# Designs tried in a protein design chat: VHH binders against Low-salt glycan biosynthesis nucleotidyltransferase Agl11 (agl11). Part 8

Target 1, 357 residues: Low-salt glycan biosynthesis nucleotidyltransferase Agl11 (agl11), of Haloferax volcanii (d4gu70)
Amino acid sequence: MKGVLLSGGTGSRLRPITHTGPKQLVPVANKPVLEYAVEDLKEAGITEIGVILGHKGREEIQNLLGDGSDYGVEITYIVQGNPLGLAHAAGCAKDFVGDDDFVMYLGDNILKEGVVDLVESFESGDFGAGIALQEVENPQQFGIADVDDQGNVTQLIEKPDEPPTNLALIGMYVFSPAVFDAIEQLEPSWRGELEITDAIQSLLEDGYAIDSHVVEGWWKDTGKPEDILEANQLVLEDKSLKKRGTVSDDATVDGRIELAESATIEDGAVVRGPVSIADGAVIKSGTYVGPYTSVGPNSTLEGVHIENSVVIGESSINTSGRIVDSLLGKGANIGSADDFLPEGRRLVVGENSQLKL
Short names: E, the ipSAE of ESMFold2; O, the ipSAE of OpenDDE; V2, 0.75 times the mean of E and O plus 0.25 times the DockQ between their complexes.

## First folded at step 1 (VHH)

Design f10 (framework vhh_8pnl_2)
Fold by ESMFold2-Fast, scan of step 1:
Structure f10 (fold): chain B 357 residues (1-357), chain A 121 residues (1-121)
Amino acid sequence: as target 1 above (357 residues)
Amino acid sequence: QGQLVESGGGLVQPGGSLRLSCADAGSIFSRYAMAWYRQAPGKERELVARIYSGGSTNYADFVKGRFTISRDNAKSTLYLQMNSLKPEDTAMYYCAAKPWGYYTSSHYDYWGQGTRVTVSA
C-alpha cells in the first residue's frame, strides 16, 4: 500500500499567515501540520508516499520533507498545477500508485488516532474504497455518508442542502486502483470541481463495496485560525512534553512543558503548561507564557502575558499587556506602546487580519 | 549546546585526495540532517553534499562521483571523502546541521567555523 498526501490549495482563509508559507506548514505544537500526516502514514506501515504539490509552497514543502528518509519513508513529488478538485488531485497520482491500494490523506488535516484502524478495516474485506467519518454539527458544509448497520456506505452527497446523516467525510481515504477509472469518467460538479465524493459514488454504482470507519478521538481541518488554535490545544494536551533546554534558577515553571534543547527560560519569567517552546526561543524577564501556547523557533518574548496562542517563529514580542487566542505569523515584531507612541498603537495590518483591541 | 568543528583541510595538488571531518561535541547529531557547504573567494556559499538522518545522500552535480559523504552516529562525526580534487574545489568548507521539522533549505541551526581546502594548479 502506498500513500498519497495532498499538499495543494491557496490557504486564503489563513491570510496573511499563508503569505509566508503554505497552509500545510502552519505549525501545531511547533510542528508543521503536514508532518503529522507523514507520521500517521508511517505508523500505518506506509513507507512509499507521493506528495501532490499545488502552485504555492513547492519549495518549502520539498525542503521540509526532502527525500523522506528523516521520517523513515520514501517521498515522490507530483505536481498538480491547477486546483481542479480533490478527485483531480488524486488522479495525478495514477502513475505513482500503479496497481497498489493507497491511502489518500489531506495534508491540512490532523487526527489523534492516525490511520492504522482505517487501513486495517479496509484490508479486512474486499472493498473498492474506505472512508473515514466523523459526526459533525454542520453537515451542510461537508461531504456526507449514509451507512448501513454493518458500516457499508450506501450513499454519498457533497455539501447537501438536506443531509441524510451527520456523518461527514474527513480528510482520509483508502482506494483501490479502480478509483482512477472512476475519476476519468467524472464531470465537474456545480462548483466546477472534480469531487472525490462523486468518484466514490461512481465506485458504488459499478458494484464496489465501500467501507466506513468512524474515527475515535479528535480530528481537525486546519483551514481557519480558530481551527489552528484548537488543534494546538488538542495536540499539547495529548503529546509527551520534555524539557531539554535551559531553565534559569529564578524562573517559575509549572505544569507540562516542552522546551527545546537551545531554548531558554530566563530569570523572572513565568511559564505555565501545557506549552511548547522551540529551538532558539528566549523567554525573558516579566514574561508570562500560559496554557496552550506554542512559541516558535528563534522568537524572543519580554514583558508580555501570552496564553492560548501560536507564535509561528522568528518573532520579537517586547510589550506589556495580554495576548490571548492569537495566531502570530512568522517574523512578527510587536514593540512597546509606551516607548513607541504614548497612549496609542501603531499597526500594519495584512489582508484578512482579525484584531480585537 | 551542539558545537560543530571541522578538520582535515589543507593544501593538496590537483588529482589529490582529502578527508574532511566534522565532530559534534554535543548531542544534536542523531536526528539532524547534516551537510557540507563550501564558499570560494568571491562566490556565494553552495551546497556540496547532504546526508539525512536515515542515511540517504544528495550531491551537487560538480562533485558527483568524486566526493562521498558519510556519518558515524556512534562517534557523532560527519565525513567528506574528496577524491580527484581540482583547482575549482578550492574553498572554505563548512559543516552544517538542520533539525528535523524545519522547512527551509537555507536555515541550518548549527554551523562550524570552516576548514580551508586549497588545490594548487
Scores: ipSAE 0.000, ipTM 0.141, lowest interface PAE 17.8, mean pLDDT 82

Design f2 (framework vhh_7aqx_2)
Fold by ESMFold2-Fast, scan of step 1:
Structure f2 (fold): chain B 357 residues (1-357), chain A 122 residues (1-122)
Amino acid sequence: as target 1 above (357 residues)
Amino acid sequence: QVQLQESGGGLVQAGGSLRLSCTTSGFTFSKYAFSWFRQAPGEEREFVGAISWSGGRTDYADSVKGRFTISRDNAKNTFYLQMNSLKTEDTAVYYCAARSGYYLSHKSYDYWGQGTQVTVSS
């Protein structure tokens, strides 16, 4: 079996963050989201991976993943033309996949259990597809599956106004090559996209059995800032955290902390875990770093009180005050005003910014 | 070319401990998942425990869970089975196994060691 990893999409809900890089490279616990997907595929025994690239971030993704050898896999890059939906993206992998079954993994999704159980379930029978499902509170926002008492899929519908169940399709699928014929028969939806739920429904109508696997543990689609922050909390809660870097004698460190080898917590700083601090980061005097905060590489924090936030990296934050529930993009520069200026703030913010001042 | 060699077996009293080692050569150790199996006299070979290629995931048979620990040392191309609170029922020949493909398996392995005898006396 091969892997097909989807790395397209504009990331518009994460702007301006995605103006400096693709959404799949936004870090969770200081690791790009896309790397979790590669690791999950490898853990399931999948070492031949086709990465589907969109218009945005092709160079950044290729620079991160290379030929795949650093991850113990072999990567083939496939360029998607116009972004015409998930089924269109899958269809771009036809020549790469050939006659093999394949796992399709959306590169902006992250999950606790990985895909081993999904793959094993699919391989246990004769199926045209296998789908990963999770119970959600907002089924209108997802593709939804209707299943019988034996777990066989009976119906799929994309973003239904009246969902038949609350079992949402999450970003992992297993397909036989029969899916490519199904995709070729599709017409665009009202959104102008070839829908993956329509491809699977087509397989059902052709008489294929469709396996379902209800995923245990947490899952996140990292398409919005709040999803990134929640994924960050979930990963930091589960992750084994090691303190390798330098903690000065008069620094205060409580709780679980990941401190990279070249990271430093200086005298007069306070850090309360769970926290991840990446290589080259410096937490200076007067800084408080609180729970569920990730400080990315080569970032310097001084005087700020920050918690439940992601600092992506290459950033300088030298200001008094409290930052909470925030996602700070690469190269953020936040400083204090001159003593002689009236109290105030000079802000340069982009679209989709939400500020509570 | 590829070789797996067990060591650390022997005679031990019930309630005691043993540590088995499996030293490997002929492949890139860090890219393989590893497992221990055992075979008691008159029984079929059974799964004991496994460790993923990354070391981030382990899996154990219910009969040994909480008593045995599998670990790996990439620098030494060696992986281990720490056996604590041994029972007479643990008496078996223990085999180490290696799998390319990077995931845990309870039965499908590419390479096997020759086995090492563990005898637990009452």
Scores: ipSAE 0.005, ipTM 0.117, lowest interface PAE 18.7, mean pLDDT 84

Design f3 (framework vhh_ozoralizumab_d1)
Fold by ESMFold2-Fast, scan of step 1:
Structure f3 (fold): chain B 357 residues (1-357), chain A 118 residues (1-118)
Amino acid sequence: as target 1 above (357 residues)
Amino acid sequence: EVQLVESGGGLVQPGGSLRLSCAASGFTFSSYAMYWVRQAPGKGLEWVSEISGSGGRTKYPDSVKGRFTISRDNAKNTLYLQMNSLRPEDTAVYYCARHYGSWYKDYRGQGTLVTVSS
């Protein structure tokens, strides 16, 4: 079995964060989301992975993953170009996959249990596809599956006004090569895209059985800032955290922390876990870093009280204010107001920015 | 089996120049961003410079900006660091480095010692 990892799309719901990089590389617990997907595939025994690249962010993704050897896999890059839908992206992998079954994994999704059980379920029978499902409270916002008593899929409906179940399709699939013939027969949806749910429905209509696996544990689609912050909490709660860097004698460190080899917590800083602090980061005097915060590489924090937040990296934060529930993009520069300034805040904000003052 | 071998270090007077080289093998060199890090006696690791896989983007901290230039030759699998206007505080072991998976990890060579002294 091969893996196909989808790394396209513009990440418009994460702007301005995605203005400077692809959404699949936004970090959760200081590790890019895409890297978790590669690790999940390797854990399921999948060592040949095709990465589908969109128009934006190709160099950044290739720089992270390289040839795949760091992860114990072999990576082949496949250029989709224009984003014409998930089924179009999957179709680009036809030559890479050949006659093998494959796992399709959306690179902006993160999943506690991985895909071992999904793969084993698919391999337990004669299926044209297998889909991962999770019960949700807002089924109108997702693709929804109806299933029989044996767990076989009977129908799929995209964003239904009247959902038949609460079982939402999540970003992991297993396909036989029959899916490529289904994709070739597809017409664009009302959105102008080739939909993966239409490809699966086509397999059902052609007489293939479709397996379902209801995922245990948490799953996140990292499409919104709130989702990234929640994923960050969930990963930091479960992750094994190791302190390798430097902690000064007059710093206070409580709880679980990950401190990278070249990271430093200086005198007068307070850190309360679970937190992750990446290489080159410096936590300076007067700084409080509270639970569920990740501080990305080459970032300097001074005087700030920060909690439940993601600092992506390359950032300088030197202010006496409190920052909570925040996602700070690469190269953020947050400083103190001038000494002669009347009381107030100085803000530069972009599209899709959300502020609570 | 990633291998990084640094060379070009030595003793140089303040204001002088040195060119460091790093021979890389065991991976597809052009697919990876590369960087230089250094460790001064009794201090921690300090990032010195970064270059993208294509060589189109470079980054420097303020401590070396304008004095150091990172470059690469992808055909020869070689990374370079041109160091000009050297100062006593630039004395350190310099390591060629590549990320190990995510950018918070790295592979490093054995290093090359640069001593800036009169």
Scores: ipSAE 0.005, ipTM 0.395, lowest interface PAE 10.1, mean pLDDT 85

Design f4 (framework vhh_5c3l_4)
Fold by ESMFold2-Fast, scan of step 1:
Structure f4 (fold): chain B 357 residues (1-357), chain A 119 residues (1-119)
Amino acid sequence: as target 1 above (357 residues)
Amino acid sequence: QVQLQESGGGLVQPGGSLRLSCAASGFTFRSYAMSWVRQAPGKGLEVVSDISSGGGSTTYADSVKGRFTISRDNAKNTLYLQMNSLKPEDTAVYYCAKGRWYSGSYDYRGPGTQVTVSS
């Protein structure tokens, strides 16, 4: 079995964070979202992965993943060209996949339990496809699967007024190579795209059985800042956190903390976990880092009180202000005005910025 | 569009010194950590040194610690590497890189500048 990891999309709901970087590389607990998908595939025994690149972020994604050897996998990059929908993206992997079954994973999703059980369920029978499902409280807002007593999919309904189940489709699928014939026969949807749900429906109409697997544990689509912050909380709560770096004698550290080998917490700093502090980060005097905060690599914090926030990295924050519930983009530079000036901040604000001061 | 251009390489005798420069454009230089990375003939990439966005934090590979000094001038969008007490083992193409270099990956980097230490 091979893996196909979709890494397209503009990340418009995360702007301005995604203006210069792809949404799949936004970190959760100091690890890019896309890495969780690669690790999930590797855990399921999938070592040959095709990464479908969209228009934006191609260089950044390739810089992160390389040839895949750091993850124990082999990565092939596939350029989609014009974005014509999820089924079109999957279709671009036809030559890579050949005659193998494959997992299709949306690279901006993060999943506690991974895809081992999804793959094993699919391999337990003769299926054209397998779909990952999760019980939701608001099924009217999702694509919903109806299933028979054997767990086979009988129909897929997009945003039903009267949902037959509470089982929502999430961003992980398993396909036999029969899906490529289904994709080639598809007509564009009303929005001009080749829909993956239409490909699955085509398989069902051609007589293929479609497996369903209800995923245990949490799942997050990382499409909004609030989703990134919630995913950060969930991962930090569950993750094994190790303190490898340097903690000064007059620093205060409470709770669970991940401190990377080259990270430093200096005298007069206070850190309250669960927190992750990445390599090269320096937490200087007067800084408070509170629960559910991740401080990305090569970031320096001085005087600031920060909690429930993601500092993506490469940032300098030297201010006496309080920062909460925030997502700070790569290379943020936040300083303080002179003590002799009225208290305030100097801002250069781009288009699509949102501030709460 | 990120652009990085190295200069200052050349041929030098063992024990000599060179100063490498990297001119950066296409991004807010002062907001990003920067790295120097090198590749010796027939070998993989080695991270030589990193510097934080404000210049207050630096790291060095054990092989160059005490001999090399990384610095930056944010007003000029320029990164520097002062190389002293050069050894034949320092012979490599030196690359300026945006951010911290991941093991096994290729970040934004310039075309490189050749440093040859004769022995």
Scores: ipSAE 0.000, ipTM 0.097, lowest interface PAE 22.3, mean pLDDT 82

Design f5 (framework vhh_8pnl_2; at its last look DockQ between E and O 0.43; V2 from the best seeds 0.00; counts 0 for: pae O 11.8 > 2)
Fold by OpenDDE, look of step 2:
Structure f5 (fold): chain B 357 residues (1-357), chain A 117 residues (1-117)
Amino acid sequence: as target 1 above (357 residues)
Amino acid sequence: QGQLVESGGGLVQPGGSLRLSCADAGFTFSSYAMAWYRQAPGKERELVARITSGGRTNYADFVKGRFTISRDNAKSTLYLQMNSLKPEDTAMYYCAARYLGSWYDYWGQGTRVTVSA
């Protein structure tokens, strides 16, 4: 079995963070979102991975993943070109996949449980495709699966006006090579895209069985700043956190803290976990780092009260203000303002931004 | 650059049969989905039949079991067996190839089919 990792898209909903880089490289708990996908595939025994590249961020993605050797996998890069939909992206992997089954993984998705169960279930039977489902409150925004009383998939519909269920397809799939034939017959949807949901429906219509699983763990699409923050919370809650850095004697550290080897918490600083602090980061005196905060590499925090936030990296924050529910882009510089209102500020800051709080 | 060349068209009486062929050159035939289209005088081009690289077939509603699309990958040739031909089937028939989706990469010049008493 092979892996097909989709790393396209404009990331427009994550602007200004994605002005300078692809959304798949935004860190969650100080790990690029894309790395979670690679790790999940590897965990499932998949070591041959095709990475589908869009127009944006090709070089950055290639720099991160390289040939895959750092991750214990083999990576082949495939250029999609025009973003004509998820099914189109999958179709671009036809030559790479050949006659093998493959996992399609959307590179901007994070799944708590990984894909091992999905893969094993698929391999245990004779299926055209395997899909993962989650109950959602807004099914009109997703591909939806209709299931019978036995749990068999009877229909797949992309963004229905009148959804038969609230079971949405999440961004992990297992496919047989038959999906390529289905994709070849697809017509663009009303959105002008080749929809993966339609491809799966086509398989179903041709008599293929669809293996479906309702995901019990959490799943996150990291398409919006709020999604990144939520993902950060979820990952930090579940992650094994190790403290390896330097904590001064007069610092206060409570809860679970991941502290990288070259990270430092100085005297007079207060850190309350779960928190992740990356290499080269310095938490100075007078600083409060609260739960579900990730501090990216080579960042310096001084005097600030920060919680439930992601500092991507290379940032300098020197303020007496309070930062909450914020995503701060790489190279952000935040200073103090004399008139600090309100008590807490929510920020989405692009790369190399200058702010006074 | 790939090329498609149609053959097998001609004049036939109503109820007769024809077998169209489309030969490719310059691309990997087995990797492409293929299709037959037709265009009658004064009408728009319309799909007749299509076959995926894997052999899945689909037909227009007007075919009603009269036509069969097939392919021989070893010969890099697409076929359309047309039986029970009707005057309304009179058209220029085109072969087309696509790698992915509904966008065709290659088109033939067409072969003319005339059904007349």
Scores: ipSAE 0.007, ipTM 0.236, lowest interface PAE 11.8, mean pLDDT 89
Fold by ESMFold2, look of step 2:
Structure f5 (fold): chain B 357 residues (1-357), chain A 117 residues (1-117)
Amino acid sequence: as target 1 above (357 residues)
Amino acid sequence: QGQLVESGGGLVQPGGSLRLSCADAGFTFSSYAMAWYRQAPGKERELVARITSGGRTNYADFVKGRFTISRDNAKSTLYLQMNSLKPEDTAMYYCAARYLGSWYDYWGQGTRVTVSA
C-alpha cells in the first residue's frame, strides 16, 4: 500500500499567516500540520509516500520533509500542474502508485485516530474505495454518506437539504487503482474543479463496493485561524508533553507543559499548562502563559498575559496587555505604545487580517 | 504532445449510418481518455460520448442506443459508430483527449456530419 499526501492550495483563508509559507506548515502544538500526516501514514505501515506539490510552497515543503528518511519513509514529490481540485491532484499520482492500493491524505487535516483502522477496514473486504466519516451536528454543511448494515456506502450527497445521516466525509480515503478510470471521466463541478466525491460516486455506479469507517475522536481541517486554535487545544490535551528546558527558581509552572531543551522560563514568569514552548523561546519576567498556548521557536515574551493562542515563531512580544484566542504570524513584533503621542494604537496590518480592538 | 485528426464525416440520409474515426500520431494514445463532442451552427459544443483509457463508455442521453464509441489503442484510433441518424445530429464532430496527471485538452479540427433528405 502507498500513501498520497496532498499539499496544494493557496491558503487564502489563513492570510496574512500564509503570506510567509504554505498552510500545511502552520504549526499546531509547535509541529507543522503536514508532519502529523506523515506520522499517521507511517503508523499505518505506509513507507512509500507521494507528496503532491501545488504551485506555492514547494521549496518549504521539500525542506521540511526531505527524502523522508528522518521519518522512516521514502518520499517522492509529484508536481500538480493545473489546480483543478482534489480528484485532479489524486490523478497526478497514477504513475507513482502503479497497481497498488493507496491512502489519500489531505495534508491540512489532523485527527486523533490516524488511519490504521481505516486501512484495516478497507483490507477486510473487496472494495474499490474506503472513506473516513465522522458524525457531525450540522450535516447539511458537509458531504454526507449513507451506509448499509455492513458498512458499505450506498450514496454520497453534497450538502443535502434533507440529510439521510449525520456521517460527514473527512479528508482521508483509501483507493484501489480503479479510481483513476473514475477520475478520467469527470467533468468540472459548479466551482470548476474535479471533485473526489464525484469520482467515488462513479465507482459506486460502476458496481464497486465502497467501504466506510467512522473515525473515533476529534478531527479538524485547518482552513481558518479559529481552526488552528481549536486544533492546538485538542493536540495539547491529548499529547504527552515533556519538560526538558530551563525553569528558573522564581518561575511558576502549573500543569503539563512541553518545554524544549533550549527554551527558558525566567524568574517572575507564570506558565499554566497545557502549554508548548519551542526551542529558543524565552518567557521573561511579568509574563503569564495560560492554557492552550503554543509559543513557537525563537520567540521572546515579556510582561504579556497570553492564553489560548498560537505564536508561530520568531516573534517579540513586550507589552503589558492581554492576548487571548489569537494566532500570531511568524516574526510578529508587539510592543507598547504608552510613551507615544498622539495617544492610540499603532498598527501595521496586512491583507485579510482579523483584529478585535 | 499530439494532434487529433477526425475523418468519416459526410452527407447522409435520415436513418442512415456513418462511422467517424479520430487518429493521433503524437502521444501515447492508450494513456488518454477520449471523447466525441459536437457543435451545430450557433449552438454550444456538447458531449456526445466518452471512453476512458480502460475502455469504460458514457453517452449523452440524446444518442444513447444509436451511437457507439470505441477505441483501438494499438492503432491509436478512436471511433464513433452513428446509426439511425436524424437531422438534428447535423453538426461538426470533434474528438478530444485528456491526459491524466497533466490534464490537457487536445481537440481536432472536426469533421462535418450533415443529415438531410
Scores: ipSAE 0.005, ipTM 0.434, lowest interface PAE 10.1, mean pLDDT 86
Fold by ESMFold2-Fast, scan of step 1:
Structure f5 (fold): chain B 357 residues (1-357), chain A 117 residues (1-117)
Amino acid sequence: as target 1 above (357 residues)
Amino acid sequence: QGQLVESGGGLVQPGGSLRLSCADAGFTFSSYAMAWYRQAPGKERELVARITSGGRTNYADFVKGRFTISRDNAKSTLYLQMNSLKPEDTAMYYCAARYLGSWYDYWGQGTRVTVSA
């Protein structure tokens, strides 16, 4: 079985964050989202992975993943070029996949369970495809699967007014090579894309059985800042957190904390977990780092009270203010305002920025 | 890249048959999905039949049961067998090739089919 990892797309909803890198590299608990997908595939025994690259972010993704050897896998890069939808992205992997079955994993998704059970379910029978599903409370907002008593998919419906089930499609699939013939028959949808749900529907119409697997635990796509913050909370809640770095004698550390080997919590700092602090980060005097905060590499915090936030990295934050529920891009520089009248803040903000001051 | 060249069009009476051919020079033919489209005067181009690289076929409802699409990978040739032809089948017939990775449609210049008494 091979793996096909989708890492294209513009990340428009995450701007300005995605101006400094692709959305698949935005960190959750100080680890790029894309790495979770590679690790999930490796855990399922998948060691040959094709990474589908869009037109942008190719260098950053290739710099992160390399040849795959650091992850115990072998990575082949495939350029999609024209962004014609998920089915087209899958189709670009045809020559890489050959006659093998493959897992298709959307690289901006993160999943507690991983894909071991999805793969084993698919391999237990004779299926054209297998789909991952999660029970949701708002099925009208998702693609929904109807399934029979054996767990075989009987129909797929996009954003139904009357959902037959609460089982939403999520970003992980298993395909037989029959999917390539299905994709070759597709015409663009109303939104101009080759839809993966249309490919699966085509397999059903041709008489293939489609397996379903309801995943255990949480799933998150990382398309919006709110999604990143929620994924960060979920991962930090579940993750094994270890202190490898330096905690000064006059620092206060309570709860679960991940402190990387070259990270430092200095005298007069207070950290309350669950928190992740990456290599090269320095938490200086007067700083409070509260629950569900990730401080990315080479970041320096002084005087600030921050919680439920992601500091992506390479940042300097030296202010007596409070920061909550925030996503701070790479290289952020936040300093104290001048102590004179009129009082104010100098702000430079990008598109899709939301501020509460 | 290559070129697609259609042949086999002509004038036929209602109820007659024609076999269209599309010769491909320059592609790795077996890797491409192939299709026949048609365009009648004053109408949009419409899909008639499609055959995938794996040999799976699809037909528009208006030709189902009358037309048969097939391919010969050794000869790099696509065929459309047209039976029980109707005046409504009068159109320019175009061969198209699609490579899955690029999703570009490569088109021939077409061959004319006229069905009249």
Scores: ipSAE 0.327, ipTM 0.695, lowest interface PAE 3.0, mean pLDDT 86
ESMFold2 (binder alone), look of step 2: mean pLDDT 81; pTM 0.830

Design f6 (framework vhh_7d4b_2)
Fold by ESMFold2-Fast, scan of step 1:
Structure f6 (fold): chain B 357 residues (1-357), chain A 118 residues (1-118)
Amino acid sequence: as target 1 above (357 residues)
Amino acid sequence: QVQLVESGGGVVQPGRSLRLSCAASGFTFSSYAMGWYRQAPGKQRELVASISSSGGYTNYADSVKGRFTISRDNSKNTMYLQMNSLKPEDTAVYYCARKYSWGYEDYWGQGTQVTVSS
């Protein structure tokens, strides 16, 4: 079995965060989202992975993943031209996949249980495809599957007004090579895209059985800032956190904390876990870092009270204010207002910026 | 380098037949869907027929269904269009295209002229 990891898309909903980098590299608990997908595939025994690259961020993704040897896998890079939908992206992997079955994993998704059970379920029978499903409270907002008593898919409906189940499709699929013939017969949807659900429907119409696996635990699509913050909470809650760096004698640290080897918590700082603090970060006096906050590499915090937030990295925050529920981009510089200006904050914010003060 | 070269065009009387060929090189031909398109003077380009990589699925424009047959020989890296019962309305430049996906083309041939007249 091979893996196909989709890492395309512009990340418009995350701008300006994604203006300088691809959305798949936005960190959750100080680790790029894309790395979680590679680790999940490796755990399922998948060591040959094709990474589908979009027009932006190709160098950054290739620099992160290299040839895959650091992850115990072999990576082949495949450039998608114009982004024409998920089925189009999958179709780009045809030469790489050959006659093998493959897992298709959306690289901006994070999944607690991984894909071992999805793969094993697919391999237990003779299927054209397998889909991952999660129970949701708002099925009208998702693609929804209807399934029989054996777990075979009988129907797929996009954003139904009257959903037959609450089982939503999530960003993980298993396909036989028959999917490539299905993709080749697709016409663009009303959105002008080649839809992966239309490819699966085509397989059903051609007489293939479609497996389903209802995943246990949480799943997140990291398409919006709010999704990244929720994913950060979920990962930090489950992650094994180790304290390797320096904690000064007059610092207060409570709860679960990850402190990287070259990170420092100085005298007069307070940290309340679960928290992750990356290499080169310095938490200076007067700073409070509260639950579900990740502080990225080479960042310096002084005087600020911050919680439930992601500091991506290379940032300087020196202010007495409170920051909460925030996503701060790489190289952020947040300081106190000049004494000669009116009391308050001086803010220069870009399109789609998210700051709560 | 991807190359698509059409041949078999010409001038023919109504009711006659022509067979077009498209020779492909520079890529793994058996891994891609292929299509035939046409463009008459002053009109938009129109899909005539398409064929999946395996040859197991074919699609035809309503205007040619039952008259034209698309086929491929993966061992020869060649796609064909058998055009029967030709009509003056079939007069156009015919283009071979590689399809990245069923609805989308990424490479085109230079075209071959088909003229149906008395």
Scores: ipSAE 0.000, ipTM 0.163, lowest interface PAE 15.4, mean pLDDT 83

